# Ledger of designs, part 30: VH-VL binders against o81304

Target 1, 187 residues: o81304
Amino acid sequence: CSIFANPAQRAKRKLLELISEEDRGLRTQKDPKKRDEIVNAIESMTVIGRSSITTDDSLSATWRLLWTTEKEQLFIIEKAGLFGTTAGDVLQVIDVNKRILNNVITFPPDGVFFVRSDIDIASPQRVNFRFNSAVLRGKNWELPLPPFGKGWFENVYMDGEIRVAKDIRGDYLIVDRAPYNWTESFV
Short names: E, the ipSAE of ESMFold2; O, the ipSAE of OpenDDE; V2, 0.75 times the mean of E and O plus 0.25 times the DockQ between their complexes.

## First folded at step 16 (VH-VL; framework fv_zilovertamab)

Design s3 (at its last look DockQ between E and O 0.03; V2 from the best seeds 0.00; counts 0 for: pae O 9.5 > 2, placed apart)
Fold by ESMFold2, look of step 16:
Structure s3 (fold): chain C 187 residues (1-187), chain A 122 residues (1-122), chain B 107 residues (1-107)
Amino acid sequence: as target 1 above (187 residues)
Amino acid sequence: QVQLQESGPGLVKPSQTLSLTCTVSGYTFTDYYIHWVRQAPGQGLEWMGWINPSGGYTNYNQKFKDRLTISKDTSKNQVVLTMTNMDPVDTATYYCARDSGDSWFYYGMDVWGHGTLVTVSS
Amino acid sequence: DIVMTQTPLSLPVTPGEPASISCRASQSVDDYLAWYQQKPGQAPRLLIYDASNRATGIPPRFSGSGYGTDFTLTINNIESEDAAYYFCQQYNNWPYTFGEGTKVEIK
């Protein structure tokens, strides 16, 4: 490693190390000490990202889940085996120009839990969202689910590789840019 | 039936530390956030903060951040408010309240305790 | 902090008539707004969330409206039991903040 890595790079490395073995957050749910360590590392990233613009075109991407505290999402990931499948990549697909955000949980080879949201940019770091529709889909079947709720998230840090967000309920999300581009053609 | 009950001292001297306990029953303790809200005599309501009992993380009103701690004891279905350096202006009825939301959304505080008056004096 | 200003602070009402309470936010809170009722000696009771959605068990004579900075709680067909303090609360930003309250009194 570089002796002269700047404070931002050290903070980012520490965060990524802390979350690397947390099974996207499933292990963190059971370990308050580890959660506190990760939250402290996120605070460091928040300081680095202060006053950054994180809601321009660079937000448009396929983002892949690295870590979250959100219980409902983690429940789906953990219990996928009870439903005869295994959770694949968990994605947040954002297109700022189209004003959409899609939450996608993949269940290879053919399964998808898909939630479409409308979004609005509220500030340089805040995005408002409203759930518009939800679908659970398999190979030859599709089940529309009722949409619910709305809220906001703030990107407290974003660079070319990762994004760190905090939402209206105080839950955290850490994602990286997927090495592929997911499209709505899956619908 | 869902119930919240505050307990703690009714009188605290200035500079002392207040400790109030909210004991919940009638539902699964870890499923709902708990808020603390206070109300000075004859005054409106002031939100102090919340705790998510699943995992124990908290969010505080910045006004209190340097002296307020909200914690939990899952074995007793309790949330504890601790506030240091009490002052006569902190005299109020303190409520704990359950929010009716989920991990994603807040839908207001649907169940409240009866409140406990804490007087900070002499 | 977002300041919530309620008008009027005191509202005499006649049973059977409608009443309206205004709540104004110092900046937009979209529709992240709740209304509470508090009777003397009691804890608050949730009436409305998300500006216009009635909480479970709240009678239809209570309704909420508004978006952004201006919100209204309307009580149609006032009943004697509706005499109470009414508070708005925003939850768009932390800290959550309440209005000062409006005392609704039966004439």
Scores: ipSAE 0.162, ipTM 0.709, lowest interface PAE 5.9, mean pLDDT 86
Fold by OpenDDE, look of step 16:
Structure s3 (fold): chain C 187 residues (1-187), chain A 122 residues (1-122), chain B 107 residues (1-107)
Amino acid sequence: as target 1 above (187 residues)
Amino acid sequence: QVQLQESGPGLVKPSQTLSLTCTVSGYTFTDYYIHWVRQAPGQGLEWMGWINPSGGYTNYNQKFKDRLTISKDTSKNQVVLTMTNMDPVDTATYYCARDSGDSWFYYGMDVWGHGTLVTVSS
Amino acid sequence: DIVMTQTPLSLPVTPGEPASISCRASQSVDDYLAWYQQKPGQAPRLLIYDASNRATGIPPRFSGSGYGTDFTLTINNIESEDAAYYFCQQYNNWPYTFGEGTKVEIK
């Protein structure tokens, strides 16, 4: 162990390794010890990123879910099979300049659930959001759902590859930059 | 003494699959990340990816994502690189290198294999 | 991807004189920067890690400096054995990327 190690890279590597086999957080729901270990790693990264700006233009991207404790998302992912489908990528698409945030759960090949939101940059790390609309869409059908709620999340760490966030409900989110850009399509 | 040694075919035909083996000795195999880096003749170095100590997690350069697989055989102290659909542009010396960090830390690649030249030609 | 730009690409140096190589990153890499030496027909050798730390066995005449986007490798009292290519590498973000390399030649 070198005392000259880069703490950010070490912490990130450790975090990514911890979550690599946790199935986006599904397995962690039944493993509190592992969850705690991951949370501790996130807290370490929080310290590392404490003075960083994580709400600038670099936040604009299609973010792909790697791991979360958010129960609603995990529920959808876990129970997708009950509806004859499988959850694909879970995305958070942010455009800082346009002040929009879309939460997306894909159900390949044609299914998608997405929630449109407006955002406000509240601080160098906090983003406030307000839900505007929600849609469940299949290949040839669309079901609008009533939006509800508002909240905030804080990006406690972000670099060119990953983003770690805490939200108002005390949940954690780890995402990476998706290899593609998701855009809303219309039937 | 810590040693890494690449082995595999020196010649591959276009569209064929390359398989290289990195044999490691002189230290605890499961304690370090292993990187693959290649260098085209007269060119710079290109990072291809790494595999973690346990072999359960890999990270690839997106450039090679669809073609590249890195795996470990801990029983043999070997890391294997597999790359499909080889093209003449993939002609290069291929290196495996040890991450200088033990398990969780990266401080550069401190030990390299001698490299193995792979020529892709019909 | 982060682009690493080295200058100069060729550097002739007289023995006993210092040599300096610059590496510029297209975006900040903090101190996540390594330097490698590569002699003809050999694999790269780690010289510097974390921008300024010498690797094990590296002579004191090699030093690294910089933070963010601008980095410098300095070789003091250059020796004939220092003739080689030198590469910078960032490991702040994946994919890790290298500079083009600088050829140091001894006059």
Scores: ipSAE 0.009, ipTM 0.587, lowest interface PAE 9.5, mean pLDDT 91
ESMFold2 (binder alone), look of step 16: mean pLDDT 91; pTM 0.935

Design s4 (at its last look DockQ between E and O 0.03; V2 from the best seeds 0.00; counts 0 for: pae O 9.8 > 2, placed apart)
Fold by ESMFold2, look of step 16:
Structure s4 (fold): chain C 187 residues (1-187), chain A 122 residues (1-122), chain B 107 residues (1-107)
Amino acid sequence: as target 1 above (187 residues)
Amino acid sequence: QVQLQESGPGLVKPSQTLSLTCTVSGYTFTDYYIHWVRQAPGQGLEWMGWINPSGGYTNYNQKFKDRLTISKDTSKNQVVLTMTNMDPVDTATYYCARDRGDYLFYYGMDVWGHGTLVTVSS
Amino acid sequence: DIVMTQTPLSLPVTPGEPASISCRASQSVDDYLAWYQQKPGQAPRLLIYDASNRATGIPPRFSGSGYGTDFTLTINNIESEDAAYYFCQQYNNWPYTFGEGTKVEIK
């Protein structure tokens, strides 16, 4: 926390503090006061990020989930106990040059669920995607799952540390850059 | 049986606040987005906004964002549209309609209420 | 806002024959397009979503096609109960917007 940060840095720190103990969004679902505070903080970030280009090569990264409203991701995270574990890092792995996005949920020690997608850049802040395939994988096995959709998201704010997005259904996603690169390589 | 029903005043004076209620039944309230759509007499349809009852998040047509609030009451299976500073141009039939809130899937607004006519006049 | 332009605005039809309604978007909406039917005094009824997928309970004589900016609703084997207004709606961009409608009338 810093009283000498510029307005953008103060807004960013406020947002990060608000989401820090929300269990990636599970706690927010039943707390209207916290929900309203977080949404207001996201609007501040949207104003700061207005007119910026958030779909250039700097979007290519392994992004790690800090907070979301997306009920399907939160359901999977909450129900990880059915698989004898807790959900580990939840990732978006984006490569703009290769036009790919992988959505990943890890289940330590060896489990992973991931969805492969094609992407294309629709505007300075909007990315279109279409899911191609999904896989549930353990140490010595994998189970392919049917693909299940398409849509878009807009990165309303992005810097060297975090990205704030909203999607076609009006859900929010807040991610940071993971300190590692996730890969799926089978070649 | 899935049903949506709008209720509220049929007449509102200029500058007053409109409050309309959409009451739903026959399905799990939190599984579907609720939209508000209006239709001025003899004219086409205008989308006003939606609420996701799972979590209470909303999205508004920017034309209305300073005047429009959509809220929910899960205990009553209700969505409420509140619109301030009504004007005669807001005279319309107001519909609520649902769409399935599956992850990133839009299946259209598959069930609509019967609509309620709201007249705004002095 | 994306403007949806429908043609024709009025379409006389003969039962048993096909009819087509066009909808043109001012910008690409990919396939995020729906079609609705509305009879006088009634709420709209969903026919088609994602440009070409029939909604539940919609008979096969209704079909949709198109991508980007140009879309078509086709009604094969017109029946007298198909007389109604028909609207397209895009949902690629907020706000969602509707066409002005096409009145289908029995000759």
Scores: ipSAE 0.418, ipTM 0.783, lowest interface PAE 3.7, mean pLDDT 88
Fold by OpenDDE, look of step 16:
Structure s4 (fold): chain C 187 residues (1-187), chain A 122 residues (1-122), chain B 107 residues (1-107)
Amino acid sequence: as target 1 above (187 residues)
Amino acid sequence: QVQLQESGPGLVKPSQTLSLTCTVSGYTFTDYYIHWVRQAPGQGLEWMGWINPSGGYTNYNQKFKDRLTISKDTSKNQVVLTMTNMDPVDTATYYCARDRGDYLFYYGMDVWGHGTLVTVSS
Amino acid sequence: DIVMTQTPLSLPVTPGEPASISCRASQSVDDYLAWYQQKPGQAPRLLIYDASNRATGIPPRFSGSGYGTDFTLTINNIESEDAAYYFCQQYNNWPYTFGEGTKVEIK
């Protein structure tokens, strides 16, 4: 095995190595030094992807969380056990053409929390979003929740496998293309 | 054992569309990229494109970008190549090959299909 | 596109002797270089990846070296079964590109 040699590949590999054991960001919350290293790696990716378009059709996918600093997501993942469940995949499902973004937290086998949003492509890298609705589902039950908020994120790097994003709150998100397509009916 | 097998028509008329299927077995289908590579008779190898493990993204050689589509059916462990407007110059043996690279590591195209000859002729 | 140039295109070798094939890239590909063996009527077989790593099951007599633009495949103690075409391939840049191939013939 060898390290990827071109700038993008090297930076990507380094980033993935850094986040590989951080449990989607849970461990990083307690390790500021590691967090800083990851952020620095993300900044390197940002430079590499500065002139790229990351809001075209290739953005349409089911994206799976690899690492984030977003506290709400991390809180849900961390505290799922308190409610007798475990968080599975955390997803962002984007359809650029339909202007839809769904944020999904799964709780296998039957639980799911998802937030539906409308999106607007603001620039070659920025996506504006507005939450429309939220739903918590279990087996044979559903709890609708009121929508909350709007914002934006910028995909600072994206390729055939991963996407690196910064959002309006200064949080970071690293996702990969999930091996499946999530739909609202998916459990 | 790990196997890739190409299947499709051996003969295509000019201007028609070629469809080839790569059937994969013996390993986790969603762990590898699948590449298509062709080889004209007595010539070298030409990379055509790949599809990523999830099937959600493809990368094509610009030479074929307007004519080539690669898709993945995970339920069937199949990757399909579609190429429009075939020409006699497209006569070649077409191979699919797996690759685990471009995520963390690359180990080359380590397993190839046997290849299928496609002749484009009137 | 990165052009891969192999030399020689034909290489007659006596059994027991070593063979060396050169591959040059039109620009640096770092160590993103693979070598393949293709026997008549067969699909290519991966020999070397990352310029110098032998693939699984490849005999030690096959070795690769090089970095950047110049690469070499060396086959020590050539055997009759080594008669084949050999191709280099870069995977540093899209599109992947192959060398022209070198025909190794056994004298």
Scores: ipSAE 0.010, ipTM 0.561, lowest interface PAE 9.8, mean pLDDT 90
ESMFold2 (binder alone), look of step 16: mean pLDDT 92; pTM 0.939

Design s5 (at its last look DockQ between E and O 0.03; V2 from the best seeds 0.00; counts 0 for: pae O 9.4 > 2, placed apart)
Fold by ESMFold2, look of step 16:
Structure s5 (fold): chain C 187 residues (1-187), chain A 121 residues (1-121), chain B 107 residues (1-107)
Amino acid sequence: as target 1 above (187 residues)
Amino acid sequence: QVQLQESGPGLVKPSQTLSLTCTVSGYTFTDYYIHWVRQAPGQGLEWMGWINPSGGYTNYNQKFKDRLTISKDTSKNQVVLTMTNMDPVDTATYYCARDSDYLFYYGMDVWGHGTLVTVSS
Amino acid sequence: DIVMTQTPLSLPVTPGEPASISCRASQSVDDYLAWYQQKPGQAPRLLIYDASNRATGIPPRFSGSGYGTDFTLTINNIESEDAAYYFCQQYNNWPYTFGEGTKVEIK
């Protein structure tokens, strides 16, 4: 019942359908043809999002992972079985006014991999980030990890539902706005 | 220790295709991006592109977009540069180089020795 | 493409004294800037990354500074082995681009 959807809505729907059964990117890692299809759909979203400001207040949200090509994040998700669980929601928690970004991988019921970062708005679509600290935490333990590194990402498309980003390493990220705010990891 | 070594022809005729191989040792091949950088005789450096060997994905300098392919062979720990339609202006020493970090770009800290490619009839 | 302009192009130096090389970007590159040393017949050697951080094994007489468009490489207590070409490289935007180089030579 959306036969009158504009071209932008059709492109968005196509992208979301392409990623829907890719296990947040784990299946895509093993399927170069599927990756090419998704990247082509991302380019359509990039054209649609050109000239938009994607770094204003609306970037502040709890974003949850729908799909990525980032190998380190996918490795952590894939190896959740070492903790007796599966990876839960994978989040980016962004507050533009406080200039923070926190990356969160949840391992229900009590596990979390948490990375705190500072951010700086570099342009209407580009965000610089720098890692401050990282921890791997379970129910009754935590393991601090050395924080280092920085980079940038560009939000090439953002609306009230999703955000599509490309980073300095050429990796892609597709996230949606979580229906909740995640704040407990801001220790 | 970590080593990169370029190999390939030193002489190529105009309009031919160049193929150079970068062989890597001393670290896990798939962990670090590999770049190709060239330097014309007596001149500065020109970045050509990189490959992420964990998936074979690439990023090219748009100057070369129609002529350049960077590929990998994980079983041989090799990255291959292929450039079509060579011209005498492409005469240069070609280097492969590795990122200094597995996660972020902090410059290229390990370089091959370079291989001179002359393009002439 | 971001153009990187180095000054001076040639820098005669006296051993034991400081020297500095300027690198200017045609638009902001934030601190995504590296410095390399290249001796004749050799591959480049990474000196500085992120404008001010020394790469592994680089002696403390090399330092970098700057943010945005204007960057400086400083070599304190110059030694005869420091005679070389020095290049800046930006990596804020693709393609990565290099300055044309500064030849540092012993007087």
Scores: ipSAE 0.106, ipTM 0.696, lowest interface PAE 5.9, mean pLDDT 87
Fold by OpenDDE, look of step 16:
Structure s5 (fold): chain C 187 residues (1-187), chain A 121 residues (1-121), chain B 107 residues (1-107)
Amino acid sequence: as target 1 above (187 residues)
Amino acid sequence: QVQLQESGPGLVKPSQTLSLTCTVSGYTFTDYYIHWVRQAPGQGLEWMGWINPSGGYTNYNQKFKDRLTISKDTSKNQVVLTMTNMDPVDTATYYCARDSDYLFYYGMDVWGHGTLVTVSS
Amino acid sequence: DIVMTQTPLSLPVTPGEPASISCRASQSVDDYLAWYQQKPGQAPRLLIYDASNRATGIPPRFSGSGYGTDFTLTINNIESEDAAYYFCQQYNNWPYTFGEGTKVEIK
């Protein structure tokens, strides 16, 4: 029997425990010690998933934000109240075959900010993306925004439940498979 | 010897709350996860949830999310399961079980004897 | 949830012969699979973990194999004391899920 048997599952359990009370990363912004603990756990999982393919068809899903260090997303979540709303689920909707990535921030019940992107599989773990358009939408209105960049992220760990990623900015992302499929709707 | 023992009422009326206690002995209580698993008569096993060694974090099967609470009393070496709004469909033998290892999960290596809970008017 | 399907559900076996039970997962669980034995009136007993590792105290006649979605529990030279239900369990995803169970009967 190997003393290293099933390291991924245990590491995942620990990671999820660490992020469970961090409000998707908002609290971690003010707690560098906790952030470091989480990052260390992510690095451990990175080693575990080093030889895995995380850009195949299994990447196609609606991914829900559990924790991130990305400042832009956290800012939107934190400041939603200034606009009389509250941020709901933050999603990444990926279709590998169609090479589409949509970043979505919901504002229940009717608000949504989403960015449409095309993607390119750069390696077994890296995805390149390019923003094509962005839309802020309410119940009966829509505000289109111009595209604003490109980048990449690497899925350093992925299983049937969660995905852990590092991006070009050095930020970390932990998501799980959402219990629903998000699709773009039109007003 | 490592031992787990479930205790609680054998009969619960519909809509009432079930409370079960798992008493642990024979090892360091705070070093292992504890699971609850139930088995309806003549049926398979159903995982309900676990509590971490410190008792500060729990993970529940979503099926029971709104009804189930698992807690620890470290002073008594006990884990408590509370489930509200019991229904006849919840009739089952309820087990507590220990993770096989603190660092790695190798299954549930030690089980209680189980306690039968019948939900009936 | 990951669905674990066991086959057969009933398995009559003659003493001394081998028994084989299959467990199929609805999606990959890698090697995060355990096997349990449950005798009437008793709690389950861990037999195999990580698909192929015997738990402490488990006789060598019990063996597990498989990876991904297809797994097999093999009992070589079955004994009368092996009459029981056998369950597979995945622990790759929450919630953990079990197979329906296989009843091994001694002829």
Scores: ipSAE 0.011, ipTM 0.594, lowest interface PAE 9.4, mean pLDDT 90
ESMFold2 (binder alone), look of step 16: mean pLDDT 92; pTM 0.939

## First folded at step 19 (VH-VL)

Design u1 (framework fv_nezutatug; at its last look DockQ between E and O 0.03; V2 from the best seeds 0.00; counts 0 for: pae E 14.8 > 2, placed apart)
Fold by OpenDDE, look of step 19:
Structure u1 (fold): chain C 187 residues (1-187), chain A 121 residues (1-121), chain B 107 residues (1-107)
Amino acid sequence: as target 1 above (187 residues)
Amino acid sequence: QVQLQESGPGLVKPSQTLSLTCTVSGYSISSGYYWHWIRQHPGKGLEWIGSIYHEGSTYYNPSLKSLVTISADTSKNQFSLKLSSVTAADTAVYYCAREYYGSGSYLFDYWGQGTTVTVSS
Amino acid sequence: DIQMTQSPSSVSASVGDRVTITCKASQGISRYLAWYQQKPGKAPEPLIYAASSLQSGVPSRFSGSGSGTDFTLTISSLQPEDFATYYCQQYDSYPYTFGQGTKLEIK
């Protein structure tokens, strides 16, 4: 028996249960049925959030990766050990008012890869972004990387806890509000 | 034509390990889909045991998880079931099956004919 | 675990009859439900998936309906080869679970 009377709550719970042991999406790279189940759950959330605004001030936050299909991020997470490090939190830091988006992969304690972007609110759910710069940083060193494009993502569902997004490449992202605020540090 | 065939001993003593193999023909298990074990106790309904994807992902019934191991051998186009510490309650017809998946649709579309396993002293 | 309850456990019918079997899930499973037919000494065979989609090769006299917790398998006009045991199965979540079965017998 379900203790939840709200369909949105049930759908959210189901989604979170599905991704809980998938290691941010690493496991589902080799588990297509599980990936399919998660995607379908995301589509259910999409319907639930169809008429909601997900690009207002409540979007401004440090978002922490729970699950994604984005291959580049997953590759970095998976292969970090080959370079003598371990991936920590993967973050999206959004400031709607300042129109900025930073994508961050941490490598505790001192390592970080982050990409700076500017954003434009395209609709109640869509955010356009353009990469401006990227940096790989260690404790006492910094390696700048060139910018590499633009795109958009749609927040198909968002509440006080999580955000579910689809992007221009067809990838999916599920994040929660991180328990801390990430800010760019300088060497 | 996809075909599944169960094989293994039809008699197992209590506390021993039940070992079964499902041989698949007409389709490579490395091509996709999920491969399952289901059993049916005499005169009873169906009980899902577990499943495997050829790349190693496994799922088990929690009621049997501590006792069940499912593995796949893509070179032989087979997947196997091991159930340890068997009791009379494990006497059943054991089926292997393929599960189709796509766009939220799932189905055991092909089954083996089943193999009877009796647990007896 | 999600419990699937079928009703009736058994039913007697005649050729040409309309037969309805019900399956109830202990919690909402959307449309993640399949139906199988099993004849004595044989493995189950798929009939319906996604609650209402007919498996290829299955006669059109079979149909499925329902969503959430209540599901129905209907045989519009019973044929001699339809006397068997029918099972519903949820694939909403692990562990997959089956109904206890409905034995359809000749009257």
Scores: ipSAE 0.326, ipTM 0.758, lowest interface PAE 1.9, mean pLDDT 93
Fold by ESMFold2, look of step 19:
Structure u1 (fold): chain C 187 residues (1-187), chain A 121 residues (1-121), chain B 107 residues (1-107)
Amino acid sequence: as target 1 above (187 residues)
Amino acid sequence: QVQLQESGPGLVKPSQTLSLTCTVSGYSISSGYYWHWIRQHPGKGLEWIGSIYHEGSTYYNPSLKSLVTISADTSKNQFSLKLSSVTAADTAVYYCAREYYGSGSYLFDYWGQGTTVTVSS
Amino acid sequence: DIQMTQSPSSVSASVGDRVTITCKASQGISRYLAWYQQKPGKAPEPLIYAASSLQSGVPSRFSGSGSGTDFTLTISSLQPEDFATYYCQQYDSYPYTFGQGTKLEIK
């Protein structure tokens, strides 16, 4: 008979519980104690994920935002109402074989803002990216925007359900595998 | 309208610590972005000193890293620079600036007017 | 560190002239380059980001081009208010670095 979950499963459940009511990080910005608790839980996941390969074909997926500290993304999500809409799913769409990463913010029913990036695998856990274009798209129109930004992220933990990453700016990202595949023709 | 204003002493003796404060009005530094210190040497160009995110993450120019500290006080809407063990080489005009990095904009969009710091006996 | 080299160091020109300023990076920075204008006694002001995109409120006579290591700022028809010092700045990686400046003076 097993009395306790193993330490890795316990650490993962603790992290997911800590972020579950944080509105993808919007509430965390107002609660330094909660942010510190989440960051400490991420460090536990980092220990569990050390030496793992996180940049193989299993990285190719539509990843859905659960929580982040990245303030610009949180600002866009929070202020979507200024444009008469609400932010839907926020995604990273990665295809390692094609060397692409798209960052996507959806604005149901038909709006999307997305940034196309090229990627390269720098190490078993690190991915370099460079933004190359951006678009804002509605139901019957598309507006290309100038590209911006470059950097890297490291997947400090990844399994069949979630991915935990740190980036060059010192921000954190927690995502799960979406139950769908997003493509540019998705509207 | 966003405004940044540097304050601090204009004259500092060698080996002392230079302390400058940037006061921000028209925007809350706790709302995001990176807040920077940049200096301009006499007869030379601009040099990036470092940055702070309002949550305390700091990034420093490696040439200054052991000497520089940047901090923020979000309740006063201020961020500060301390540069220890100054020499005559630290004589410059010091600017604070905001880095805006939203879609389509990657640059220092607001600067203070600058404050001249002279390091001499 | 990525070194940014501007050319020329100074330019003498008249109102209405076309002026180009170049900026060269010591390694590839893609399009992650900004241009600033600085008038005497004032802080730098942003002109261009992402090598070629105009900052809001900047006159259309300013344009930028380039990618990788070689970049150009062009002023198509100088106005009296354009006489200033111009700096390029890379934001590809920390430490952010600036060119040494190009002073644009009235002829």
Scores: ipSAE 0.007, ipTM 0.465, lowest interface PAE 14.8, mean pLDDT 84
ESMFold2 (binder alone), look of step 19: mean pLDDT 90; pTM 0.924

